VH-VL binders against Large ribosomal subunit protein uL10m (mRpL10). Designs and how they scored, part 116

Target 1, 224 residues: Large ribosomal subunit protein uL10m (mRpL10), of Drosophila melanogaster (Fruit fly) (q9vpl3)
Amino acid sequence: RGKINIQRPKAPHYERARVVAVTQPKYPELPKAKSCFKTRAERTQQQQENPYNEIIAREVRNWLDHSRLVAFFHLSSITADDIFRVRVQLHKQNLHLKSYGSKIIEQAVKNTRYEAIVPLFHSNHCIVFSPDPEKTAALLRIVRRVPQMVLLGGIVEETMLSRNQLVAYAQMPGLHAVQAQLVQTLSQAPGHLIQQLQAHQNSFVQVLDVHAKNQMNEETPKST
Key: E = the ipSAE of ESMFold2; O = the ipSAE of OpenDDE; V2 = 0.75 times the mean of E and O plus 0.25 times the DockQ between their complexes.

## First folded at step 7 (VH-VL)

Design e19 (from y85 with heavy chain T98R; framework fv_anetumab)
Fold by ESMFold2-Fast, scan of step 7:
Structure e19 (fold): chain C 224 residues (1-224), chain A 119 residues (1-119), chain B 111 residues (1-111)
Amino acid sequence: as target 1 above (224 residues)
Amino acid sequence: QVELVQSGAEVKKPGESLKISCKGSGYSFTDYWIGWVRQAPGKGLEWMGIIYPGDSDTRYSPSFQGQVTISADKSISTAYLQWSSLKASDTAMYYCARSFYDWGEFDYWGQGTLVTVSS
Amino acid sequence: DIALTQPASVSGSPGQSITISCTGTSSDVGGYNYVSWYQQHPGKAPKLMIYDVSNRPSGVSNRFSGSKSGNTASLTISGLQAEDEADYYCSSYDSSSTPYVFGGGTKLTVL
């Protein structure tokens, strides 16, 4: 502000534009709204043919193929500062928070073994990737302090797990053989798991209880 | 078992430099923050700052920024608190403590290092 | 500088219950559920008693409980015992200046 006669340089421009506008076609001759109209199918097809979306979809497939831990979250409204702090803490544990549009995720996983995850991204979402499945406990510990992030499920060692199964996996003793056994058992019908737990309940419960106590000791001064 | 062991008590004169240590054991040292907490004689706890040994990310309380240096050597699982020039007002008990979060609780504490600065 | 307000002292008799308050602002206690409580006996390092407002670490008596309402967090100790006599400090995440802030501390006397 404070510039001398800022309006005068625009007066010649305005007069010229006015003369040009008067010689242009009238409003009824330019139904721009109608000429720009596209059907839902045409819009969806154009999105699928977008080269930029395919590049990002390949990035998502690369993350899925090179991560041994993938966790899916619903994301409620959160400030930029708060999500940034969460992202930094996750990164320190080799956990990588990513957000992609639902259409890009659908395009990335279409015709792959991961196609079943598409329904999880109906609304606001984010994904955490890691090459280290042992970081599942660290992931859940971090997001416990972020009520805006709600765990939906995940993929561990190429196995699809529900929220409860992923939580159970995080409570494992850290023995690879025991972890693999639990993942396989948890992916079966609830009745089957209950029957196996009843048959081996003392040993199975003992292993999980020891792990839970070890996780608690990792957070507190008292250790077994 | 998780343990934080701090260096022994120090008696110094004003103007002298000092570096005290905190050694972690029984856990993955690079997966936790190490914080430093000061307690002047008969006074409460004052948070000084924290460091993440895995990448040396360090954050200071505004009251201690520029007054002390926090560092860590992950190869020997040891964190440090250092003064270039001590003052009589630095007389206090200094605790190290570990935290999983930079915004979270300190679950294990060192035994404390008493620093006395007198002429 | 101490950002969180605690009473300087509280007292109770064996078997009674007492409550210690910790008051902050919307940038610390009021804005987040990251409140912790520490117990310190004379000449000893502090011990974590409560984290995330109401959670107890393993080995901490269930006589200790935590809660929060608005900008005020509270530590309640039921069935007071002589060994509970100590200084108690609250702490919280602080979004406005530093990641962490302590309260001024409360001396609990068991008479």
Scores: ipSAE 0.614, ipTM 0.802, lowest interface PAE 1.4, mean pLDDT 80

Design e2 (from y85 with heavy chain W103F; framework fv_anetumab; at its last look DockQ between E and O 0.49; V2 from the best seeds 0.00; counts 0 for: pae E 4.4 > 2)
Fold by ESMFold2-Fast, scan of step 7:
Structure e2 (fold): chain C 224 residues (1-224), chain A 119 residues (1-119), chain B 111 residues (1-111)
Amino acid sequence: as target 1 above (224 residues)
Amino acid sequence: QVELVQSGAEVKKPGESLKISCKGSGYSFTDYWIGWVRQAPGKGLEWMGIIYPGDSDTRYSPSFQGQVTISADKSISTAYLQWSSLKASDTAMYYCATSFYDFGEFDYWGQGTLVTVSS
Amino acid sequence: DIALTQPASVSGSPGQSITISCTGTSSDVGGYNYVSWYQQHPGKAPKLMIYDVSNRPSGVSNRFSGSKSGNTASLTISGLQAEDEADYYCSSYDSSSTPYVFGGGTKLTVL
């Protein structure tokens, strides 16, 4: 209260405070005298400052951090019944279809290595998460029957992959995929892992940019 | 190499119970649906139902709902088709087949089990 | 009570092309691209020849092709050979009643 904000040079006129005190209603509001007390209204106000967005953004961050497979899709118009059937089929393969608002995703990935994915979510979208990267082949097989879902790219074992790279990964046997990832990790110094992920992000963004431009040239994209 | 091996031919009388089997090998048994398809002598194919062995989610054709039971034992990679009380109209060749989708193509088929029900 | 309509029989000569039709409604063949075709030789189990209208499994000859127009799917066999003589069944997802349906089957005779 006593602090003057330099960005707000106007101070209240003390005469107005006196006039307000004299003209108080019969049941005046009690002045805030409880220095250690936060009113229910003050607590509610703090919780009402994007409580939903903050909770869901944390959920998105947890899915990203704990999923070894994350796939990003553009989602065209689809009925509730059709998407429900897709969700059930995915769930049987330990694949979890989630849809989040673009602002929530932006909030979740802000100041992280995944911040570059935000442009993917400016149109209708959905994300599939799984703890099992060997399910990439199953994911692509399921989505083959859902023309409304167009694969944009994804993240496998913390590595950003383009659509073509995900398709190639899906064709690898599970043992070879795990072995390749282990060799990749062992052959890279810790500093090089960040550079490699950065390079894959740049490649991924470039592929997405090309895909987006191809989508603008074609009303119905051809599945790969 | 994916293979579905079905139990041998059966000859039964009306009113008797029966359980036939289909054992899968060479693939992840719990990641694919197993369906049962009936073919009466000289007739076409009839879809009976499917089961997902991973969670035992089972779906039946309305024509077979309540008339047969489809089950699976994932510990021995075997699916079953059973009748509590057979009828002469149950005489047919019974095929098991695997599908990645609940209502998709059947990519691998068993050799068939002939069931004959007569007095 | 066959859900999808196929001709009972079709015939052709070696080297010829033949087409087998499979007609349904907007709730099955017309509404979805989930049409499959199976070949069955006498006394044998069916074999998948085509899935999702026009896709071939590995090991199936490129002489077999599938297509769809409106409510009718078609299986075309080019360069007809004696071993193609068999029964052919179409199948589809059905959103309105029985979730999976077969056609009545077509007997192909190679003359």
Scores: ipSAE 0.610, ipTM 0.806, lowest interface PAE 1.5, mean pLDDT 80
Fold by ESMFold2, look of step 8:
Structure e2 (fold): chain C 224 residues (1-224), chain A 119 residues (1-119), chain B 111 residues (1-111)
Amino acid sequence: as target 1 above (224 residues)
Amino acid sequence: QVELVQSGAEVKKPGESLKISCKGSGYSFTDYWIGWVRQAPGKGLEWMGIIYPGDSDTRYSPSFQGQVTISADKSISTAYLQWSSLKASDTAMYYCATSFYDFGEFDYWGQGTLVTVSS
Amino acid sequence: DIALTQPASVSGSPGQSITISCTGTSSDVGGYNYVSWYQQHPGKAPKLMIYDVSNRPSGVSNRFSGSKSGNTASLTISGLQAEDEADYYCSSYDSSSTPYVFGGGTKLTVL
């Protein structure tokens, strides 16, 4: 109970006001008076054709295109004050907490390589975006104290990572430099259409191999 | 190898102003909170307040609100605690300490600055 | 305004285990897992020994352990050694007023 009062003076950016509305716990929407006789199918169609849905879907596409770090969480019940504190902590680290409906996410990623993330959004969720993949460690440190946010996995430098892989990525020193070197090497590879499709899928495996080998090599010298 | 180096001990009279400093090194100064903790002679620890140097977001204990000013200069990785008019009751050891969080869990501490306000 | 309550002093012999209590309320120790313990030797700055109720920072001996039950947190020191003689402070996030509060401190004497 108790929600943030929009009338209170606060200095939120307009996108922050939209995030607050989207990240609040969902509750049943009451139909408007002129729609109180509409069927469930008609209400679903109105939601699908809402111009705000496409605007929001474009915002999600823009976030995905401009973020080097994307992390997906399952979100359990949390108070508005607690989630606001978490959002402020994340924002100080250039980490941007968002939540979107599953239809919005499906619209945003339709016909992209990110379609595989859609099942993650069938339950209550939130997403953290950042242009700074080196902030992955800070992200994990913040959410460790937020049991309502359960990490599902993420995207780093356009590569899908599981929860365990993302945790391992956060602990690897110099990983950003190693991944930049790897991306540069793959971009130099010539190839036909088939090879380029396979190179995209292989980049996930190669990132994991480099990540594991770098951690083993660094730990070995440090232990001597 | 995080280090917090505080300014030296001060001996002052009631009514004088004072600004003490805390210089951080070995970490990203703008990504961690710096808190100030007071300890009167022979007494316990008191949380005074905390600042995020990255954007100067500053929080005070109600007991110290309006009594001190916490500030930071991120260009020289230094936080400050200042009084406009010292009281004899301000005689204490003052520590700065780092926290990842906006309240506490202070993992690195300065050596302390002893402030003596003679009546 | 509810302070965290610690015993003023505790004592033990070398090799024994001792426990220091820290009692708060549902707005701090009872409501959150943000309890920390600090060790302070005379004339020195405090040192973080335990965070998040039971976690040890790197470099802290596993002889130090923490727990909580209800509104009371506990620091246990096993295999007591002479260098453990110090003042110990608990601390917690507090949702009601001041966002971080310390206990009054406990003087540990090694007999």
Scores: ipSAE 0.308, ipTM 0.659, lowest interface PAE 4.4, mean pLDDT 78
Fold by OpenDDE, look of step 8:
Order: structure tokens, then C-alpha cells, then sequence
Structure e2 (fold): chain C 224 residues (1-224), chain A 119 residues (1-119), chain B 111 residues (1-111)
């Protein structure tokens, strides 16, 4: 009985091959996760034809209104897999990566306090939103590994910051740390005051004691 | 200051179960990944896996998938590494360490837990 | 099989500069700037010395520097001191197999 070559199985008989070919489960091609980051051309086309532009614009507005940290990035050629990875990393830190068309952004921010951001959206871009401004450092730490994401600027606590200002902000001690320092400083003030007040009292008592001792010495008749 | 304190040395027999711990302090336990690294006696470092305590997202090295279980209790800032059935080959020093990334550098390390499995 | 290749040992005299290499593939060292270096003294836990190819954590001496060319990362220690005698491990993200990998380690001896 010839050793069945398990490494190169003989091609099945023609009839069997046909049956196998017909019975092979056609696995639906996993929908290629449409890169959330469509090319500029695709985005422009979608913006022209999509009746839902207003809905998306409202979504953008909602993100802007509820975010205390917003960062704007230029997005160079990046793979969907890499984007997904970055998105997951950001999400762990409560940072939300979104991409919108320029026209949608324009519509969303028209006649609002955010209108000044429109010039930032001339090319492929993405936005990161967060309700927590303290996550700025985390954001920068994550995106430093993503050369395709170039920081353009951001909004922190309703203040528009340049790239450099955002970096500087991230390096500042957190509000809580500053508050803690303030509390420490304030807590030390009463102690010093008490010490100073006590020092004066103690000095006064010492002076009185000396006076009392001197008076007692004067009243002690030298018993000759 | 960030500190990772691991449980003490273990001496076990083959077939026994074991769970070792790593307690983190001095940082937000839920905002950083915590990984486990094995080092057999006289050998190099081996990445075993990593967990994000914030949502318990866990990732394993293919070599350790199904061989160990990594878990975390965020309420007490503690990560765990456990075996259902120890082998002699599991004899090693085990380190826990923190990472900002899922597959990134380990910036803070525990002191290590020596596990000895002998008949 | 260790994905990252390091020399088994390197040696140098005090005051000298030594370099430890870490060679990977395009799916790890060559593909990403995620190379890290660890120092481990006998009986101690590893210490992060370099991250992202060339960055030093706070508290790490400026005598330690990192670089990368192609699929090879390098750790350079300048002004070698006796305290530098240790094992050194490189690490990197690997997109093809094990997500995170360590090199085989290099024993540095100070003569």
C-alpha cells in the first residue's frame, strides 16, 4: 500500500474535484473594514451626495461642545490596521479619534465659536476628542509613535492652542498637582502664624517671669 | 512614586495550581497596561502577556496562550498570573511591569517572584 | 526562537565606548521605532534604559544612547564604568509573530 504522501496529496479524481469545488463553502469575504479614513476624493464625493451631512455636522458640533480637549492632526498615508491600533490606544485613554470631511467641518462650525479651526482642514485630517484635558500628555505620548499623524494644534478648555502651546500644556503639572501644592502652601501659613503668635506670648511670659523674680528678690530682706 | 510589589517566592510540585500577584501603587492603576515577563534561570527575558486593568483587555504571547491566565482586580490595584497545572519547565523568575502601550516598553518593574517547580 | 539577535557578550575597559547591536527584521526593528533597551544586574529586575530607539527615561545617564539603521538597533555606552557591567536586552514590537519580543541578551563585562 503506497505511502500516502500527506504533504502532496494526489489531486482528487476529476469528479471528486468537481464535487469539492462545488461544496466548498464560499466564505463571504469579510467586509474589508472600510478605512474610516477615506481619501479626500472619496470624502468630497460623499459630501456632495450624502443627505446626512447635516446629521454628521451636528455630531461634530456635539463632540466639540462636550470636549475639553480637541486636537487636530494632519493625516498622511496610513494603513487601516495602524489607524485601528491607534484608535484602540486612544480609546483606552478616553480619547476619541474621528475623521470628517472639510465641508462637514465648515458646516458644523459655521457661525460658532469654533469657526477659527476651518483653515486647519485643507488636507486629510483627523480629530481627537476628549472630555478630560488632563489626557493631553497621554495623547501626545500615543501619537508620537505615529509619524503619519502630525499635530497641527488643538483646543484645551475652550482655548485654541498652537502645536507648541499644546506640547507645553502637556508638560505642565496637572491641575490637581497645582492645587495640592496650593493647599500645602496654605496649610503651612496658619502654622507659621500660630508659631509667631506663640512666640510673642512666650516672650511676654518670660519677661513677666523675670520681672516677678526680680520683685521677689527685692522683697526678700537680707536677714542680717 | 510608582511601585510594583509582587508576591513572595513559591515552591510547588508538578500538577499544582498557582496564582501570583502584583500590586501597583503610586499611579493610576487603570490607565496603564501591566505585563508579565518570564525569565528562566540563566536565560533571557520572555514576554508572556499584558492586561489593561481598566477594561480587562488581555493579550498573550502565542507561546503562553492557554498556558497561563492573566487577570486583574482594579479595586485593589492588583494583577495576577496563574497556572492551573504547573510543570517543571515553569521554574523561573516572573516579573510584572507597567507599560503605557499594549505592545510597548516596560517602564516600571516589580521585584520579581521566583517560582520553583520540583518533584 | 528569539526574533531579535544580540551578541552574546561584549567587553570594554573603563572609559571606553562600547556598542551593543540588536538585529531584527522589517516586521519589528526595521518597521517601527519601538526599540527599547533594558539593563539587568544580577539578581535584579530589568531597568528601562532606552525607549523608542533613542529616548532616555528620567534618571538614566546620558552615557547611554540608542540608534537604529535598517533592521539593526544599537545601544552605545560611553565612558564605560564598572557599574555598567550587566546584561542588556533589546526589545521591539513585532507585527508578524509575537507582538512583543526581547532579544537574547548581551552580557557586558567591564575589564
Amino acid sequence: as target 1 above (224 residues)
Amino acid sequence: QVELVQSGAEVKKPGESLKISCKGSGYSFTDYWIGWVRQAPGKGLEWMGIIYPGDSDTRYSPSFQGQVTISADKSISTAYLQWSSLKASDTAMYYCATSFYDFGEFDYWGQGTLVTVSS
Amino acid sequence: DIALTQPASVSGSPGQSITISCTGTSSDVGGYNYVSWYQQHPGKAPKLMIYDVSNRPSGVSNRFSGSKSGNTASLTISGLQAEDEADYYCSSYDSSSTPYVFGGGTKLTVL
Scores: ipSAE 0.471, ipTM 0.755, lowest interface PAE 1.2, mean pLDDT 86
ESMFold2 (binder alone), look of step 8: mean pLDDT 91; pTM 0.936

Design e20 (from y85 with heavy chain T98K; framework fv_anetumab)
Fold by ESMFold2-Fast, scan of step 7:
Structure e20 (fold): chain C 224 residues (1-224), chain A 119 residues (1-119), chain B 111 residues (1-111)
Amino acid sequence: as target 1 above (224 residues)
Amino acid sequence: QVELVQSGAEVKKPGESLKISCKGSGYSFTDYWIGWVRQAPGKGLEWMGIIYPGDSDTRYSPSFQGQVTISADKSISTAYLQWSSLKASDTAMYYCAKSFYDWGEFDYWGQGTLVTVSS
Amino acid sequence: DIALTQPASVSGSPGQSITISCTGTSSDVGGYNYVSWYQQHPGKAPKLMIYDVSNRPSGVSNRFSGSKSGNTASLTISGLQAEDEADYYCSSYDSSSTPYVFGGGTKLTVL
C-alpha cells in the first residue's frame, strides 16, 4: 500500500522570475527626508515664536549700552584650547568675548542707532565688549595671535569705526581727551562702515561659491 | 626703556629660606606676565612658572609646583621667587622675564640671579 | 618632563647657512603655531630671536628665519658670522603638561 501522488504541471520558473523582476513595488518617499525640510514661511514663523530671543536680545542691548569699546570679528572654526587661551588673556584686560546668533543681534539692534551693524552678523561672528576704550591696543595685540578671529570694525565711545580706524585709535598715545577727539575726527557715516564690511562678507561668499562650484563640477558625472 | 633688574647673588646652606626679586620698569607692570626660568650650571633652560601681577594668577611647571612660590607686589613693580627650604640641587642661575603676548615667549630678560646652595 | 628635542651641537663656516631642528609632539610643536627661539651667549641672559614660528622681533637680523613642518620647527641662520656662535633654545606652548616647555639647547660653533 504505498501512496503515489501526481500533481498537475506548474508554471515555468524562468517565466515567473521574469515577471517578478519586471514588477517592482513602488516604495513611498522617505518621510524623514521630507520632515527635515521646512518652507521659508515656516522657518520665519518658527523664528518669531521663540521667546528666548527677546531675553537674549535684551542682554545684547545691555552690553552695547554699557560698553565704551565694542569690537566685531568674523570667527572661523577654533579649538577649545585656543579659545580658552584667548578668553583668559582677554579677561585679564577686562575684555569680554561673546557670541550671539545673527537673528538675536538683528532683534537687539532693531530701531536703535546700531541697526547698521546687522550685515556684519550674516556669517560666523563674535563680539568683544569692554567698559574701557584704552584696552583697544591690548585687544588687537591679543587677537593678532588668533588667525581665526578677523577684525571687521567696532564702536568706540558710541562712534562706529572701520577696521583701519580702530587700528589707528589703538596706536594713539595719551590722554582720554586726546582719544575722544581722535574718535570724533575718525568717525564715519554708518553707510561707509557697512559698505566696507559688506565687501568683506561678499568676498567670503565668493570664496564659498567657488568652493561649492568646484564640488559640483568635480561630482558631475561624465557619461560614457 | 623696558628693563628688568634682579637682586644680587646669594650663597645659602641647605634648609635655609630665600626670596629673590625682579623689578620691572619702562612698561605697564600689571599688563604682562612675568616668568621665572632656571639654568643649572652647564645645563639648559627650564621653565619654572609665571605670574600675572594684575591679579596674582600663577601657573607652575609640574616640576616646580610645591617647590617654589612665585608672587608679585604691583605697588613697587616687583616679582618674587621664594623657597621655604633650599636644597643643593637648587644651585642655578635664575632669570626673570617679561612675556611678549601671553604665558611663554619672553621679549625682555633680567640679568639673572646666581643662587649657590652648599654646606 | 618632556623637553623638545634639539641636536646637542651644530657647526658651520662664516658665510654658510645652518639649520637647527626642534622636534616635539602634536600637543606642543605640531599642534600650535607658538614656537619661539632664543639665543644665549656665555654669561648672558637669553635673547628672543623668533616668536610664533617665523616672526622676528625688532632689531633681529633677517639672516635668522623660522619655519615648521609637522612636529618639527626649524631655525635657519644664513650668512653665518662669528657673533652667531652661541647656544640656541626652542620653546613651545604645551597643552599636555606645562604652559610652555624649552628644548634641550643646541651649541652653534662658527669655525
Scores: ipSAE 0.100, ipTM 0.571, lowest interface PAE 4.7, mean pLDDT 78

Design e21 (from y85 with heavy chain T98A; framework fv_anetumab)
Fold by ESMFold2-Fast, scan of step 7:
Parts: C-alpha cells; structure tokens; sequence
Structure e21 (fold): chain C 224 residues (1-224), chain A 119 residues (1-119), chain B 111 residues (1-111)
C-alpha cells in the first residue's frame, strides 16, 4: 500500500500549534457585555479595572529593564503561520517578539523614563526585545522579509533612536564605536527623537495603505 | 572572508555508509542555516534540507526525509551530510550553502563534494 | 510542491536581452516575494544573482534584473555577453511541503 512516510498523521502545523500555545502570552479578555458599545473613555476605564493588567504591565517593565535592545514596529495584518515563522527566526537570534495592548504599555511605562513611547502604540503594534544589542543587524535583516512589520524606532543601551539611527547602529563595526556614536547622538538632540518617532508612526500607516493598494493594482512588474 | 570548505571526493560501493563535511569560516557559523543541495550528473539542483547549527533545528525535503541525516558540530564550525547505506542513485555532486533564513536565499556556497557510488 | 517550471533552454545574441521564466503556484512563487536566481557555470558552484524577486547582491551586474507577475517570476539579462552563457536556476520559499524549492534550470546559450 501507499508509502507510510507520505501519509503521516502528524503535520508540521501540529508542532507550530504546540509552540504557539506555549510561547505566546494569553491575556484574559474583557467580557463581551463589558467591552461592547462603550465610548473610548468607558472602555479605557473598564480596561484599567481588569485585575490582570497590572500583572502584564509588570511583565512589560521586566522586559524593558532587562533588554539592551528594544525595537518598536507598526504591525499590519499577518497570518498566524507567517508571524510564527518570523517569531521562530527572531528567537534563534535571542530576539523576543511581543505584543501588548496600548493601555498595558501606558500602565507599564507610567512615571518611568520610557513614558514618552506611549503615543507610538495608539494603533496596531509589536515590540522586539533582546538583552543583546549586537543583534540589531540581525533584527533588521529578519524584518526586511516582513513587510507587515514597519520599524518605527527603538531603544539601544537606554538611548532612544529613530529608525534611521537604528539602521546606522546596525552598520557599525564595534561596541565601543557604537557607544561613542550614541553619546554623540544623546549630546546633540536629547528628547527630539520622541517627536520624530511619533511623526513616523503616522507616516508609516499611510505608506502601508498606499503600498497595499499599489500591490493590488500592479499585477505585472514594469520593466524598462 | 566568508568561506565554506567541503570534504574531498568519495568513491563508494552500494550499501556502504558515508559522512561528508562542510566547514564554515569568516562568519558567525551559529547565526546562519546550512543547507545541502544535490545535483545528479547532468541534472538540476535539488534542495535536500537545512540545519541551524546553534540549536540543531533541522528540516528536510520530503524526498530526502529518512534517506539522509543532516547534523552540525558548532564547536568546529562544521555541518555534515550522512548516509547509512548508499545507493547507485546517490551518485551526485553535493553542495553545502549558507543562508541567513530557513525561507531564504543561499548567500555562500561550498565548492561541492563529488560522491560516486558504483558496484 | 514539485520543482518550479523553467524553459529547458533559451538563446540570444551578444548585446541583446533575454528573459527566463519561472512558474510555480500560490504556495510558492505566487504567494511570497522570496524568489531567488542562481547562475552556474560548468564545473562550478552556483552563484546568487537575484534575491527577493528583484534585489541584486553586491558584485552582481545591473544587467541582471528580476520581476514577478502572479505565479511567474522572470530573470532578464540585458546587454548579453559571452560570459553569461551558463545554467540559471530559480528558487522560492514553499509553504506547502518544503521551505525551499528549485526550478528545473535553464541553459542559456549566447550565439
């Protein structure tokens, strides 16, 4: 009869489902009756009353405190299989992809040096954490393959960097050279990066809409 | 400079075991996947499988699953392709190649190992 | 998925342009922008010429360009030169049964 190896009962997606269940955080959902047909203010107030929000906020603070690399992304619609593949590749480089609600981020960073990042998370987002800042180049190389993830900026060695500064950091040859450049960046424009990161968030949402429309309209690549 | 150096040509009889090697240098060996690509005489390229040396995560083409074993030793920056019992149909050039992604292009290629299996 | 479909051979004259097609399905070429092209001279290892449909690695001539429409990717070589005579292979990510699949290969002859 048919080859046993061809007709295996276990498909690759069984391993994926298992890993996803274990590695992705599960947050309690607000009761449908509590979240439906509420104003933003009422929804925000009800979310603040969720007893699990402080526990998750502490998890976020722990990630921020123990990560020397934090990168912020706008996240467009992506399939579970595609994000799982991205997550696995990131994990191999000690890069940890996390997604948290905007209110949880706000609660986590309230009264900390990171409070200024809150406006970045008013739309769909995700964050990549790593204890290893030398992995910035690996991170950018991986997300090059993920058009649904658009880099907004990040934090390296406790210094906030714009998208362009993160790209430049990834191209630097050594740690001491990188530290010298970060000191130079800090001395020239402390705090100005927050305004740039917030502006780029809105620009990238527009770019993604245009890109999606162009891909649907342009079925055949143009060649001169 | 980035370099993948493969072991020398092999001449074997059907039923014999064989293990060929691919040594990487000039890059972070544990940060790249090592793939194996087969090319039978006068034929095209066939993807066999890929391994991540950092944790030995290995993926095989369905055509080669159970037919070969891919392994790696990160302490000596070397990947391996192994047969428990060779067949005449295994006669081919075998290339190792490095890729940053398991779903991506091969940036660097070894020179190839010619394996000839005849009775 | 089985091997991607390429023409067995193509030919052109020096200074002309040629195009090599690579046809797959929605689970490989059609579903993703992860198409690569490799050049192989007789007795040599393959060399990466194009990745991510249209990007060139450092050191690859701008005479080589890539594109994709639906389930078909194309490699175009402009200003053909004698040294372009080689076998060309496409490859793609494959979501169905393997993470990677090659095309059958195309022999380019420069006449």
Amino acid sequence: as target 1 above (224 residues)
Amino acid sequence: QVELVQSGAEVKKPGESLKISCKGSGYSFTDYWIGWVRQAPGKGLEWMGIIYPGDSDTRYSPSFQGQVTISADKSISTAYLQWSSLKASDTAMYYCAASFYDWGEFDYWGQGTLVTVSS
Amino acid sequence: DIALTQPASVSGSPGQSITISCTGTSSDVGGYNYVSWYQQHPGKAPKLMIYDVSNRPSGVSNRFSGSKSGNTASLTISGLQAEDEADYYCSSYDSSSTPYVFGGGTKLTVL
Scores: ipSAE 0.477, ipTM 0.732, lowest interface PAE 2.1, mean pLDDT 79

Design e22 (from y85 with heavy chain T98H; framework fv_anetumab)
Fold by ESMFold2-Fast, scan of step 7:
Structure e22 (fold): chain C 224 residues (1-224), chain A 119 residues (1-119), chain B 111 residues (1-111)
Amino acid sequence: as target 1 above (224 residues)
Amino acid sequence: QVELVQSGAEVKKPGESLKISCKGSGYSFTDYWIGWVRQAPGKGLEWMGIIYPGDSDTRYSPSFQGQVTISADKSISTAYLQWSSLKASDTAMYYCAHSFYDWGEFDYWGQGTLVTVSS
Amino acid sequence: DIALTQPASVSGSPGQSITISCTGTSSDVGGYNYVSWYQQHPGKAPKLMIYDVSNRPSGVSNRFSGSKSGNTASLTISGLQAEDEADYYCSSYDSSSTPYVFGGGTKLTVL
């Protein structure tokens, strides 16, 4: 019933609007892809000592000196929500998860008994501190469910332990004195632990280096 | 040996308050979570919430937030589940359960407390 | 919400093997290896049978095993016995706003 008048006086305006849309100027894009970067000399100057780093290094030194349990981990990509849940559960057990840069670690441990740990921090890492070495078993139970955290080793009662030695320590429930004696027994070759921790880190670096080289070898050569 | 012992069965009328208990033994009460799980007659398991007695940190399922209160008294190693005003739909078996993780499994369970609300 | 999907019932004969599935999403079963299985006999509290997908607590028969593929976890009971007749519930960590979730449950009948 009934039909709408098909007369469309807006046709000239529509055609005009379409032409304007097609011919309208675009904002010019940057002709060259360009990012701000500095020369090697400028970067070297930026690497000067930072007073802020000394404050954080002092904090790290304080944690090391007042913790009877220190555990070192390699940390793979993990969401903020997941690491937060891990941190909360660790905190319930008086275990404190911290992350610090390699340079800050080096500044913190320079001229201390902890100098040997520096090579552990060339990759993404985190450290768990506790004043209570009896919490080692709780720590390992929590981290068992966090595949992104890989135990590298630790320090218990001022003695450096490898991953396997720390696991053995955690499996000794009961008297603290018995556990302390076990730590002394397990730590009879301190230099060997450093080599084992460095080898683990070097193996990881070697795996990445081999992967990179394999990708370079597989990559089609580009003509210059 | 870890053991959770719950209070006895309750029969209540709508609008009444109720507090049921779960006593833990054989472990460090302040180092583990205690959860509450509901099971309506002929129905499945529903997670209600958990508490860490060491600091009273409490987490609720969205379905039960504001409907119940979970608490614990670490001096007597006892956790509680409380209603300010019961409804007929609260009729269910209530279990307490022990867990090391707030995101993990329940490895030991109480025997259950049957709560019947009718009128 | 329906969090984890299980078949309502499953049946088998003594000596057979049966499998119960538990299907979720990438935010629970698919995203994490934190799947547990519970056995519940009538009138009794649930008992943990499997945790972390495939691990057995002390005292649980080797006839019970767990596995996972993608978003689906499975409980397998081999050498089925009359005492295995019970309700079985899966559970998982849930990375959404609900941190823990149960499946709807499966009634196992042994004929």
Scores: ipSAE 0.532, ipTM 0.783, lowest interface PAE 2.0, mean pLDDT 81

